Miniprotein binders against q53ft3. Designs and how they scored, part 209

Target 1, 195 residues: q53ft3
Amino acid sequence: MFGCLVAGRLVQTAAQQVAEDKFVFDLPDYESINHVVVFMLGTIPFPEGMGGSVYFSYPDSNGMPVWQLLGFVTNGKPSAIFKISGLKSGEGSQHPFGAMNIVRTPSVAQIGISVELLDSMAQQTPVGNAAVSSVDSFTQFTQKMLDNFYNFASSFAVSQAQMTPSPSEMFIPANVVLKWYENFQRRLAQNPLFW
Short names: E, the ipSAE of ESMFold2; O, the ipSAE of OpenDDE; V2, 0.75 times the mean of E and O plus 0.25 times the DockQ between their complexes.

## First folded at step 22 (miniprotein)

Design Za24 (at its last look DockQ between E and O 0.42; V2 from the best seeds 0.00; counts 0 for: pae E 1.6 > 1.5)
Fold by OpenDDE base, look of step 22:
Structure Za24 (fold): chain B 195 residues (1-195), chain A 83 residues (1-83)
Amino acid sequence: as target 1 above (195 residues)
Amino acid sequence: SPIQEEFEKMMERAEWHFEWAENYYDWGDKEYALLYFEFAARVFRKAAELAKKNNDPESYKEAIEYAEEAQKYAEEIQKELEK
């Protein structure tokens, strides 16, 4: 029903179902994680009037789990990005996962999803510092991607004097790549969703 | 009174939802904005019910007005998402 994604890691699509309405993902080496994406797989929608409360759990200094409500996913909002890097020292909140007898290694955190009534979800307040602007995040990602591509392409730049004739190959002038880059950046700045 | 305390808690929660709805909208996350405005509206209505039970017409009116405002924004965003 749910997936979990951490940048640079394999997507998790097999949550541990700890109850009929509760799912958990393990996040090893959680201290290196800044953001987590939680999403619906699209196989099973939430029942009408229901959604998912998304929680983060990390072990405190005593090894006890500290739970915090990150936010929500619903049929209308089937995916969300949460910042967890700033939560590692936060105060715990009420959560529906009870005392899970999960032997936790100190380096493993958890994402918990509780399927709940929207009305019940409305009675909860996520931690504010978990919220992320998806648009801003996307813009930053795109910019990094553009920079990466430009740097990569530029690394192959040679002068005409340095070129070895290769009749079977097509060559693109470096200035074309630069112009493309500049134009793309301009468009991105004007409308991050222009594509 | 316990009812008054609960009312205040609900008002605070609803206000939180409302504020975050605005934030998400400003960030371009219309889906979350919609969700949180809907949450705000729900909780404001619940607050209103408590005010009614507590025989506090002023608080009732305030809560209802906020609920209606939240609902209005939710509806507007819903229309935007359908385009």
Scores: ipSAE 0.764, ipTM 0.921, lowest interface PAE 0.6, mean pLDDT 89
Fold by ESMFold2, look of step 22:
Structure Za24 (fold): chain B 195 residues (1-195), chain A 83 residues (1-83)
Amino acid sequence: as target 1 above (195 residues)
Amino acid sequence: SPIQEEFEKMMERAEWHFEWAENYYDWGDKEYALLYFEFAARVFRKAAELAKKNNDPESYKEAIEYAEEAQKYAEEIQKELEK
């Protein structure tokens, strides 16, 4: 059993099982979604030698589903974040859901999870590299970006006595940058996906 | 030849996995790095089997060397995850 989370929305934990090995989550108002988290609930692991291929589907201009491989989840990687915003104008690829009778409205995108052999999953490559690193990698990258920005900005700090007059130029006190940095770090530590 | 084209396609898939495993490792996602190194090793070994079936020892050696390299990285990452 799987979960699906979009920032700012309630988590979905009740996938529609459309086949023994295939699970689907509906994503209404998909055009406002940039990232999706797919994760295993921890109640039912994959059988040995198997894992999950994660697909994204959206309707094209004719209302026909376009499916794209986002990436994978496995017992060793049970949670992953996928960026889908750039995929909404992409070309579809071969996928295991196109021959299914899936209940669907044309205005709703879907996340599909197909339980497959690891050997089969290894033969596929995700489209557009939609998978982002883990939540931990997002946190680490964001912390380094914050540190880099703060160090860069603070290297230009001068006292008021050292300023060159420039009446048409705007200035920002260094404490404003520090306050922003501290607030952002706090929010990131509480919720790495808050944006 | 069709068999050589299939071999080259398999090597390209495995190389894709290998390069992305390295990216995920650099980004700190050791779980995905491990997954993609293991996927690369699987595909390189299948490419080696094709080369062996085609009596192509040079391609076999190439594919096996890459498979062993990918597996070595996967084993190192597995040790890091256990600590």
Scores: ipSAE 0.578, ipTM 0.862, lowest interface PAE 1.6, mean pLDDT 79
ESMFold2 (binder alone), look of step 22: mean pLDDT 89; pTM 0.874

Design Za25 (at its last look DockQ between E and O 0.53; V2 from the best seeds 0.00; counts 0 for: pae E 2.3 > 1.5)
Fold by ESMFold2, look of step 22:
Structure Za25 (fold): chain B 195 residues (1-195), chain A 83 residues (1-83)
Amino acid sequence: as target 1 above (195 residues)
Amino acid sequence: SPIQEEFEKMMERAEWHFEWAEYYYDWGDKEYALLYFEFAARVFRKAAELAKKNNDPESYKEAIEYAEEAQKYAEEIQKELEK
């Protein structure tokens, strides 16, 4: 029903079903993981009026599981990326897995998926620092790239009074770089996916 | 009072969903935007039910108005996903 993917690792498609409505993936070496992708395999949809609440669990210093709601997957949103890098020292929240001995290995984190009514899911609030999208990450990278290029190009700027004739060389006025930078920033602010 | 506190917490939860819906819409995740607008509408309607039980027609109207606004955004996004 579900898959779980971490960059640089094989995709997991064989969740441990711990109840009729609850599924778990183990995440070994979880401290090196920054993001996790959870998705539906596409062959078994959620029943009408239901969806999946997605949780992250890690063992605390005593080996006890700490569970945090990452977000949701539904038939209308069948895949999502969640950031877990900031959660490994976070505070736990209410969750539906508490009656189960799901954390079998003390050093292994888990992704839990609970199939629930949409009304029940709407009453839950994910941890805010788990939210990430490819759009947000791409925008941040692009801003850094733009700043880097502008600073680099600007370090070679000279005034017209300082120019030496160089017929074999082509020059670009510094204000062209500035105009490009400002235009690209404006486009990104309007639509991060404009390209 | 406990009932007023419960109502306020429901409105905050619905607002949280509404704001995340707007965030996802602005960044191009229309599927999550739709999901969170629908969740906001559901929670606003629950808050309206509480206000009705408490015989608070002003809070009832506020919650229903926000529920209908969230539903309107969800319907608009659903049409965008179907084109």
Scores: ipSAE 0.469, ipTM 0.825, lowest interface PAE 2.3, mean pLDDT 78
Fold by OpenDDE base, look of step 22:
Order: sequence, then structure tokens, then C-alpha cells
Structure Za25 (fold): chain B 195 residues (1-195), chain A 83 residues (1-83)
Amino acid sequence: as target 1 above (195 residues)
Amino acid sequence: SPIQEEFEKMMERAEWHFEWAEYYYDWGDKEYALLYFEFAARVFRKAAELAKKNNDPESYKEAIEYAEEAQKYAEEIQKELEK
């Protein structure tokens, strides 16, 4: 029903079902994780009037789990990104997962999804610092991509004196690439969705 | 009174949902904005019912007005998502 994705890691599509309405993903080496994506697989929708409350748990200094409500997923919002890097020192909140007596390594956190009534979900307040600006994230990603491309292209730059004749190849002046880059950045700054 | 305390808690929660709905909308996440406006509306309505039970017509009116506002935004966003 659910998937979990951490950047640079394999997608998890097999949650541990700990109850009829509760699912858990393990996040090893959680201290290196900044963001988590939780999404519906699309195989089974939420029943009408229901959604999922998404929780994060990490072990405290005593090895006891600290749970925090990250946010929600629903049929209308089947995927969400949560920032968890700033939560690793936060206070615990109420959660529906009870005392999970699973002895886990201190480096393993969990994502818990509880299938609940929308009315019940409305009675809950996620931690504010788990929210992610989609626009900001996209802008940052795009900027990194642009930088990567520019750096890559520039690494192949040669002077005319260094060029080897290759009649079958077309050459693009480096200044053209730079000009494109600058124009793209300007447009991106004006409207991140200009394309 | 216990009812008044519960009312205040619900109002605070609904306000939180409402504010975050606005943030999500500004951030371009219309689906989450919709969800949170809907949550706000639901909770404001619950608050209104508590106010009614507590014979507080002023609080009732306030809660209903906020509920209607939240619902209006939700409906507008829903229309945007359908385009």
C-alpha cells in the first residue's frame, strides 16, 4: 500500500504491517537522512473518508523511541516529502504505534503510517519543521542540476589552438553555453515553472 | 470550564491548519493546502458545536465564520486542481 524513499537509497515498497491499519518502514543510518518521501503505491487506495498519518520515530539517548507526527498522505495527496533532519532532537508526541518492543540498533529510525479517519487526522498537529516547500526544493534541485551541467560542459572546454580537426563533429563555443546558463538562471529566478 | 478549554484547543488547532494551508499554497503544494483547509474547516465546525453547547453564541459565530472561510479556500483550490 505504501512506499518509502530516501535519496540515494533503494525504494522501500514492503512496509512491515504491525497492525491492520498500521505500517512501518525501517530507516537504517537515519542520522544521515535529511528528507523522506512517503507515497502510496497506487494498488490500494484509502477507503472513503480515510487517510494516513505519517510518523517518524528515532531512538533517544536511552534507546527509547521518540515519535513525531510529520504529516499526512491521502488519496488526494498520495505522496509527500518530509524533512526529518531537524527532528532528531525534538520532543515526542502522541502516536498510535504503542510500545513497539523491537530491539533495534541505535542507528535505525522508523517511518510509521497509521490509516485513520480524516476527521481524526484533522485533530492532529504535525511538527512544523517537517514541512517542505515544494518550490524551494525544486528551485534548489534545478540550480544544482544547472551547475552540474555547466561544470560538466566546461570541463571539456579547449582553446582553438588545442582543437583537433574533426570534420564530423560540431563545436559549440563555451560562451554560448555560458550565455544559455545565465539566461536560464534568470528565467528560473523569475518563474521556477517557466518551462 | 472543560468545554471552554476544549473549544479553545480546537480553535487553536484549526487556526494552525489554516495557517499551514496558506503556506502550502504559497509553496505550490495545492493538494496539501486543500487538505489542511479542509481540516481547518472540520475543526472549526467542531469548535462551533462546542460553543453552541456552551451557550456561547459569539464564539459559535466566530468559529462558523472561520469554518466558512476555510471551506471557501478549499473549494477554490479544488477547482484549481480540476483544471
Scores: ipSAE 0.326, ipTM 0.743, lowest interface PAE 1.2, mean pLDDT 85
ESMFold2 (binder alone), look of step 22: mean pLDDT 88; pTM 0.864

Design Za26 (at its last look DockQ between E and O 0.58; V2 from the best seeds 0.00; counts 0 for: pae E 2.5 > 1.5)
Fold by OpenDDE base, look of step 22:
Structure Za26 (fold): chain B 195 residues (1-195), chain A 83 residues (1-83)
Amino acid sequence: as target 1 above (195 residues)
Amino acid sequence: SPIQEEFEKMMERAEWHFEWAESYYDWGDKEYALLYFEFAARVFRKAAELAKKNNDPESYKEAIEYAEEAQKYAEEIQKELEK
């Protein structure tokens, strides 16, 4: 029903079902994780009037799990990104997962999804610092992409004296690429969705 | 009174949802904005019911007005998502 994705890691599509309405993913080496994506697999939708509350748990200094509500997934919002890097020292909140006798290694955190009524979900308040701006994320991604492209293109730059005659090839001046890059950055800064 | 305390808690929660809905909308996450406006509307309505039980017509009116506003935004976003 659910998947979990951490950047640089394999996608997890097999949650541990700990109850009829509760699913858990293990996150090894959680201290290196900044963001987690939780998503529906699309195989089984939520029943009408229901969604999923997404929780994060990590072991405290005493090895006791600290649970925090990250946010929600629903049929209308089947995937969400959560920032967990800032939560590793936060206060615990109420959670529906009880005292799960999950043998936790100190380096393993968990993502828990509880299938709940939307009315019940509405009575909950996620931790604020788990929210991710879609615009900011997109802007950052685009900037990285642009930088990557520019670096790639510039790596092939040669002076005219270094050029080998190739009548079948067209050449673009490096300055054209640079101007394009600068213009694109400017437009992106003005409106991340300018296209 | 216990009812008044519960009312205030619900109002605070609904306001939280409403504010986050606005933020998500500004961030371009319309689906989450929709969800949180819907949550706000639900909780404001519950608050209104409590106010009614507590014979507080002013609080009732306030809660209903906020619920309607949240619902309006939810409906608008829903329309945007359908385009």
Scores: ipSAE 0.313, ipTM 0.733, lowest interface PAE 1.3, mean pLDDT 85
Fold by ESMFold2, look of step 22:
Structure Za26 (fold): chain B 195 residues (1-195), chain A 83 residues (1-83)
Amino acid sequence: as target 1 above (195 residues)
Amino acid sequence: SPIQEEFEKMMERAEWHFEWAESYYDWGDKEYALLYFEFAARVFRKAAELAKKNNDPESYKEAIEYAEEAQKYAEEIQKELEK
């Protein structure tokens, strides 16, 4: 139903479903994380009249979970980027997860998504400025993914003098990847929503 | 009065949503702008229901006027998204 992405990490698409209406992603080494992306996979929409309240939980200095409401996702807003770097010392908020932090170490936090009635979600106030602009966030996210792919592919580059003959293998010249990267960046700058 | 305090808290929550909706609209996030204007309208209407139960027609009128303003913005944004 949901995905969770942190820059530099593999996307998580298999949330732990801790209740019929509650889903959790673990975030190890959360202190190094500044932003998280929460999105709907697109396979199962929210039922009519419902949406998702998105929470961030970290253990305090005593190991007790501290939950904060980040914001919302809905069928009409299926993806959002949340800034968590300013929240790791904040106060807890009222939340539906109880003590759902099953990881009892100071280095693991959680993202929780609670499926709720829109009327109930409207009564909640997220911590200020956790969610960033969708267009700016989409552009920044896309640029990071673009850079990540290019850096990964480039790390395998070899010169022709370094290659061993491998006639049964297919190869892509490095300049093809670079041209794609440059073209994608240009198109993104012209229209962030082109893809 | 606990009823008046609850009304004022609802109006503050709705106003918070309304102001964030305006910010998201200015930032170009029409989907969040729509969501938050709709949330504001919902909370303003609940505040109006409370004022009606408390036989407070001035508070009722105030809450309904704000709810209608929020709904108007939401409807305009929804039309923009459906184009």
Scores: ipSAE 0.448, ipTM 0.823, lowest interface PAE 2.5, mean pLDDT 80
ESMFold2 (binder alone), look of step 22: mean pLDDT 88; pTM 0.864

Design Za27 (at its last look DockQ between E and O 0.69; V2 from the best seeds 0.70)
Fold by ESMFold2, look of step 22:
Structure Za27 (fold): chain B 195 residues (1-195), chain A 83 residues (1-83)
Amino acid sequence: as target 1 above (195 residues)
Amino acid sequence: SPIQEEFEKMMERAEWHFEWAERYYDWGDKEYALLYFEFAARIFKKAAELAKKNNDPESYKEAIEYAEEAQKYAEEIQKELEK
């Protein structure tokens, strides 16, 4: 139902469902993470009148979780970016994940998504320092996503002399991927919102 | 009084959402601006209902006027998104 993306890492689409209405993603090595994108996969929308409250949790010096409300995702706002670099020493806020806490290592943080009524979400106040202007952060994440995709695809490149027959597979020349990457990067540099 | 304190907390929360809605609108995030104006309107309406139950017509008028303003902005932004 949800995805979680950190710049320079592979996207996560397999949330741990800890309750009917609660989902979590693990973020290993959380101290190196400055921003996170939370988004809906688009296959299952929220029911009418509902949305998602998005929380960030990190272990304190004793290994106990500290939870902070980052903001919201809804059918009308299905993707949001949050800044977490300034939150890793903050005080926790009220949250719905108390009784479902799991044992965690000191180096792993979590993103929690709680599906709630919009009226209940309206009663919540996110931490203000997690808010991010879409334009400023979008270009940074988009560039890192493009670099990741290109590096991944390029790691499978082979010459025609190295190819074996695989008639059930589709192939593309590596030049096509490079051309796409160069064109997309040029357009993004001209207009970060062209898409 | 406890009821007046609750009213004031509701108004402060609604105003917080209203101000963030304006900030998101200025940043060009119309989807969040819409969401936060809608949240502000919901809370202002609840504050107006509390003021009405408390027989406080001045507080009722204040809350309902803010609710109507937040709704107006939300409707305008919704029309912008549908274009």
Scores: ipSAE 0.615, ipTM 0.852, lowest interface PAE 1.4, mean pLDDT 80
Fold by OpenDDE base, look of step 22:
Structure Za27 (fold): chain B 195 residues (1-195), chain A 83 residues (1-83)
Amino acid sequence: as target 1 above (195 residues)
Amino acid sequence: SPIQEEFEKMMERAEWHFEWAERYYDWGDKEYALLYFEFAARIFKKAAELAKKNNDPESYKEAIEYAEEAQKYAEEIQKELEK
């Protein structure tokens, strides 16, 4: 039903189902993780009037799990990004996962998803510092990607005088790349989701 | 009174949802904005019912007004998402 994604890591689509309505993903080396994406796989929607409460759990200094409510996913909001890097010092909140006797390696955190009534979800308040502007994050990522590409391509720029004849190769003028870059930036600025 | 305390807690929670709804909307996350306005509306309505049971018409009125406002924003966002 759910997937979990950490940048630079393989997507997790096999949650451990710890109860009929509760799913858990393990996050090894959680201290290096800044953001987590939780999403519905699209195979099974939430029942009407239900959604998912998304929790983060990390071991405290004593190895005891500290749970925090990150936010929610619903049929209307099937994916969400959460910042977890700032949660390591947070106070624990009430959670529905009970005393899971999971022998936790100190370096492993967990993402828990609890399927709940929307009415119940409305009675909860996520930690504020887990919230991320997905649009802003995406825009920043895209901009960095564009800059990286432009810089990379430009590093291969040569003058005609410097060109070695290679009849089998096609050459693209650097100005074409620049024009593309500028146009893309303009479109991105107008609508970050234009693609 | 315990009822008054519960009412205040509900109002605070609903206000929290409302504020976050606005923030998400400003961030361009309309889906979350919608969700949180809906949550706000739900909790404000519950608060209103509690006030009603407590024979507090002023608190009832306040909660209902906020509930209606939250619902209005939710409906507006829903319309935007359907375009």
Scores: ipSAE 0.790, ipTM 0.931, lowest interface PAE 0.5, mean pLDDT 89
ESMFold2 (binder alone), look of step 22: mean pLDDT 90; pTM 0.888

Design Za28 (at its last look DockQ between E and O 0.66; V2 from the best seeds 0.71)
Fold by OpenDDE base, look of step 22:
Structure Za28 (fold): chain B 195 residues (1-195), chain A 83 residues (1-83)
Amino acid sequence: as target 1 above (195 residues)
Amino acid sequence: SPILEEFEKMMERAEWHFEWAERYYDWGDKEYALLYFEFAARVFRKAAELAKKNNDPESYKEAKEYAEEAQKYAEEIQKELEK
């Protein structure tokens, strides 16, 4: 029903179902994680009037889990990005996952999703510092990607005098790459979701 | 009064939702904005009902007005998402 994604890691699509309405993903080496994406797989929607409360759990200094409500996913909002890097020192909140006596490695955190009534979800307040502007994040990512590509391509630039004849190869003028880059940036600035 | 305390808590939660709805909208996350406005409306309505039970017409009116405002924003965003 749910997936979990950490940048640079394999997507997790097999949550541990700890209850009929509760799912858990393990996040090893959680201290290196800045953001987590939680999303619906699209196979099973939430029942009418229901959604998912998304929680983060990390072990405190005593090895006890500290739970925090990150936010929500619903049929209308099937995916969300949360910042967890700033939560490692936060206070715990009430959560529906009870005492999970799973002896876990101190370096492993958890993402918990609880399927709940929207009315119940409305009675909860996520931690504010977990919220992320998805649009801004995406724009920043795209910009970095573009810069990376441009820099990479430009590193191979040679003058015509420096070219070695290779009839089997096609060459693209550097100005074409630059023009593409500029046009893409312009479009991105106008509409980050233009593609 | 326990009822008054609960009312105030609900008003605070609803206000929180409302503010975050606005923030998400400003961020361009219309789906979350919609969700949180809906949450705000729900909780404000609950607050209104508590006020009614407590025979507090002023609080009832206030909560109801906020609920209506939140609902209005939710509906507007929903229309935007359907385009």
Scores: ipSAE 0.785, ipTM 0.929, lowest interface PAE 0.5, mean pLDDT 88
Fold by ESMFold2, look of step 22:
Structure Za28 (fold): chain B 195 residues (1-195), chain A 83 residues (1-83)
Amino acid sequence: as target 1 above (195 residues)
Amino acid sequence: SPILEEFEKMMERAEWHFEWAERYYDWGDKEYALLYFEFAARVFRKAAELAKKNNDPESYKEAKEYAEEAQKYAEEIQKELEK
């Protein structure tokens, strides 16, 4: 019924249904996430008079969930982008000798969607710092995609002295990728919707 | 009184929705603007019902007028979305 997208990660379309009216997505390594997109898959609309309240949950210092209302999705607003970077505890720390504990550190947050009456949803107020403008969200998403492509392509860069012969393979100079990256950044900064 | 405090809290929630509807409209998110104006109207109408039940005609008139204003904006935005 729902999808969840984080920049740089595969889209999730298989929510855990924890009740007839409640759906959950897990967000591992949530401290690295700044924005989440929540959307309806379009297969089953909400019943008339109902919609979805969208929550973000993260574990507190005792491991207990802290839930915050991010906002809503409805048949009339089937997708939305929410900022979660300002909602985290911010008290987490890395120890120099704690690296071996990172494999066991619980760092999973959740996005919860609760199907509710519109009248009930109207009685709730989301946290104000979760709201984003559509232009700012598009720019941030697009910049992260741009950085992802550049970092991926540049990770294959080698000097000509280090290349092994591969006569059936095509190559491009690394400066072509850099020029593409710089041109795209310039156009995005001038007009986030240029595409 | 506890009833007046409840009324004021409803008005505060409705005003919160109304103001965010205006922000979303300014940002170009007409779908959220519509949703939040409709939410504001729902809560203002509930506040008006509370005031009427408690024989407070000044509060009833105030809440009813704000509900009608929010509903008017919602209807205008819905028309824009359907063009």
Scores: ipSAE 0.672, ipTM 0.887, lowest interface PAE 1.3, mean pLDDT 79
ESMFold2 (binder alone), look of step 22: mean pLDDT 90; pTM 0.889

Design Za29 (at its last look DockQ between E and O 0.66; V2 from the best seeds 0.71)
Fold by ESMFold2, look of step 22:
Structure Za29 (fold): chain B 195 residues (1-195), chain A 83 residues (1-83)
Amino acid sequence: as target 1 above (195 residues)
Amino acid sequence: SPIQEEFEKMMERAEWHFEWAERYYDWGDKEYALLYFEFAARVFRKAAELAKKANDPESYKEAKEYAEEAQKYAEEIQKELEK
């Protein structure tokens, strides 16, 4: 029903269903995560009049979970980006994940999705510092993709002395990739919306 | 009184949603702007119902007018998304 994406990591599409209306994704090494994307896979929509409340949970100094409402996903807003970097020291809030109030592995946080009536969701106010401008999210995601692409491509670099002839293949000098990377970074820094 | 306190809490929640809807709209996130205007309208309507049951016509009028405004913005954004 749901997916969870962290920049620089593989997408998670297999939520743990912990109740009929509650789903969880584990986030190992959560302290390295700044943003998380929660989205609907598109195979099963919410029932009419319902949506999903999205929570973030991390262990406190005693290993007890601290839950915070990040925001919502609905049929009309099926994908959302949330900032979690500022929440790792925040206060908890009321939450529907009581069955998950067990001591947690110290480096693992969780994203919880609770399927609820829209009327119930409207009565809740998310933590304001989880909100993300789409411009900021696009810039951060794009920068991480650029870094990942450059590192990946560079791991295959060979000198001419190392190449095996392949007459049917075309090759591109490595500095073309570097030049593209540097130009794109500059343009993105000057105008994140240059698209 | 408990009823007035509940009304004030509903108005504060609805205003929170309304203000975030405006921020999301300014950021270009029309889907969230729509969602938060719809949430604001829902909570303002509930606040109006509470004021009506409490026989408080001034609070009823205030909440009803805000609900109508939030609903109007939601409908306008819905039309933008359908284009």
Scores: ipSAE 0.680, ipTM 0.884, lowest interface PAE 1.1, mean pLDDT 81
Fold by OpenDDE base, look of step 22:
Structure Za29 (fold): chain B 195 residues (1-195), chain A 83 residues (1-83)
Amino acid sequence: as target 1 above (195 residues)
Amino acid sequence: SPIQEEFEKMMERAEWHFEWAERYYDWGDKEYALLYFEFAARVFRKAAELAKKANDPESYKEAKEYAEEAQKYAEEIQKELEK
């Protein structure tokens, strides 16, 4: 029903179902994680009037789990990005996962999803510092990608005098790449979702 | 009174939802904005009902007005998402 994604790691699509309405993902080496994406797989929607409360759990100095409500996913909002890097010292909140006897290694955190009534979800208040502007994040990512590509391509630039004959190869002028880059940047600035 | 305390808690929660709805909207996350405005509306309505039970017409009116405002924004965003 749910997936969990950490940048640079394999996507997790097999949550541990700890109850009929509760799912848990393990996040090893959680201290290196800045953001997590939680999303619906699209196989099973939430029942009408229901959604998912998304929680983060990390072990405190005593090895006890500290739970914090990150936010929500719903049929209307099937994916969300949360910042967890700033939560490592936060205060715990009420959570529906009870005392899970999960032998937690100190380096493993958890993402918990509780399927709940929207009305119940409305009675909860997520931690504010977990919220992320998805649009801004995407824009930043795209910008970095563009810069990376441009830098990569430009590193192969040679002058006409430096070119070696290669009849089997096609060559693209560097100015074409630059123009493409500039045009893409302009479009991205106008509408980050133009593609 | 316990009812008054509960009312105040609900008002605070609803206000939180409302503010975050606005923030998400400004961030361009219309889906979350919609969700949180809906949450705000729900909780404000609950607050209104508590005020009614407590025979506090002023609080009732306030909560109801905020609920209506939140609902209005939710509906507007819903329309935007359907375009």
Scores: ipSAE 0.773, ipTM 0.924, lowest interface PAE 0.6, mean pLDDT 89
ESMFold2 (binder alone), look of step 22: mean pLDDT 89; pTM 0.871

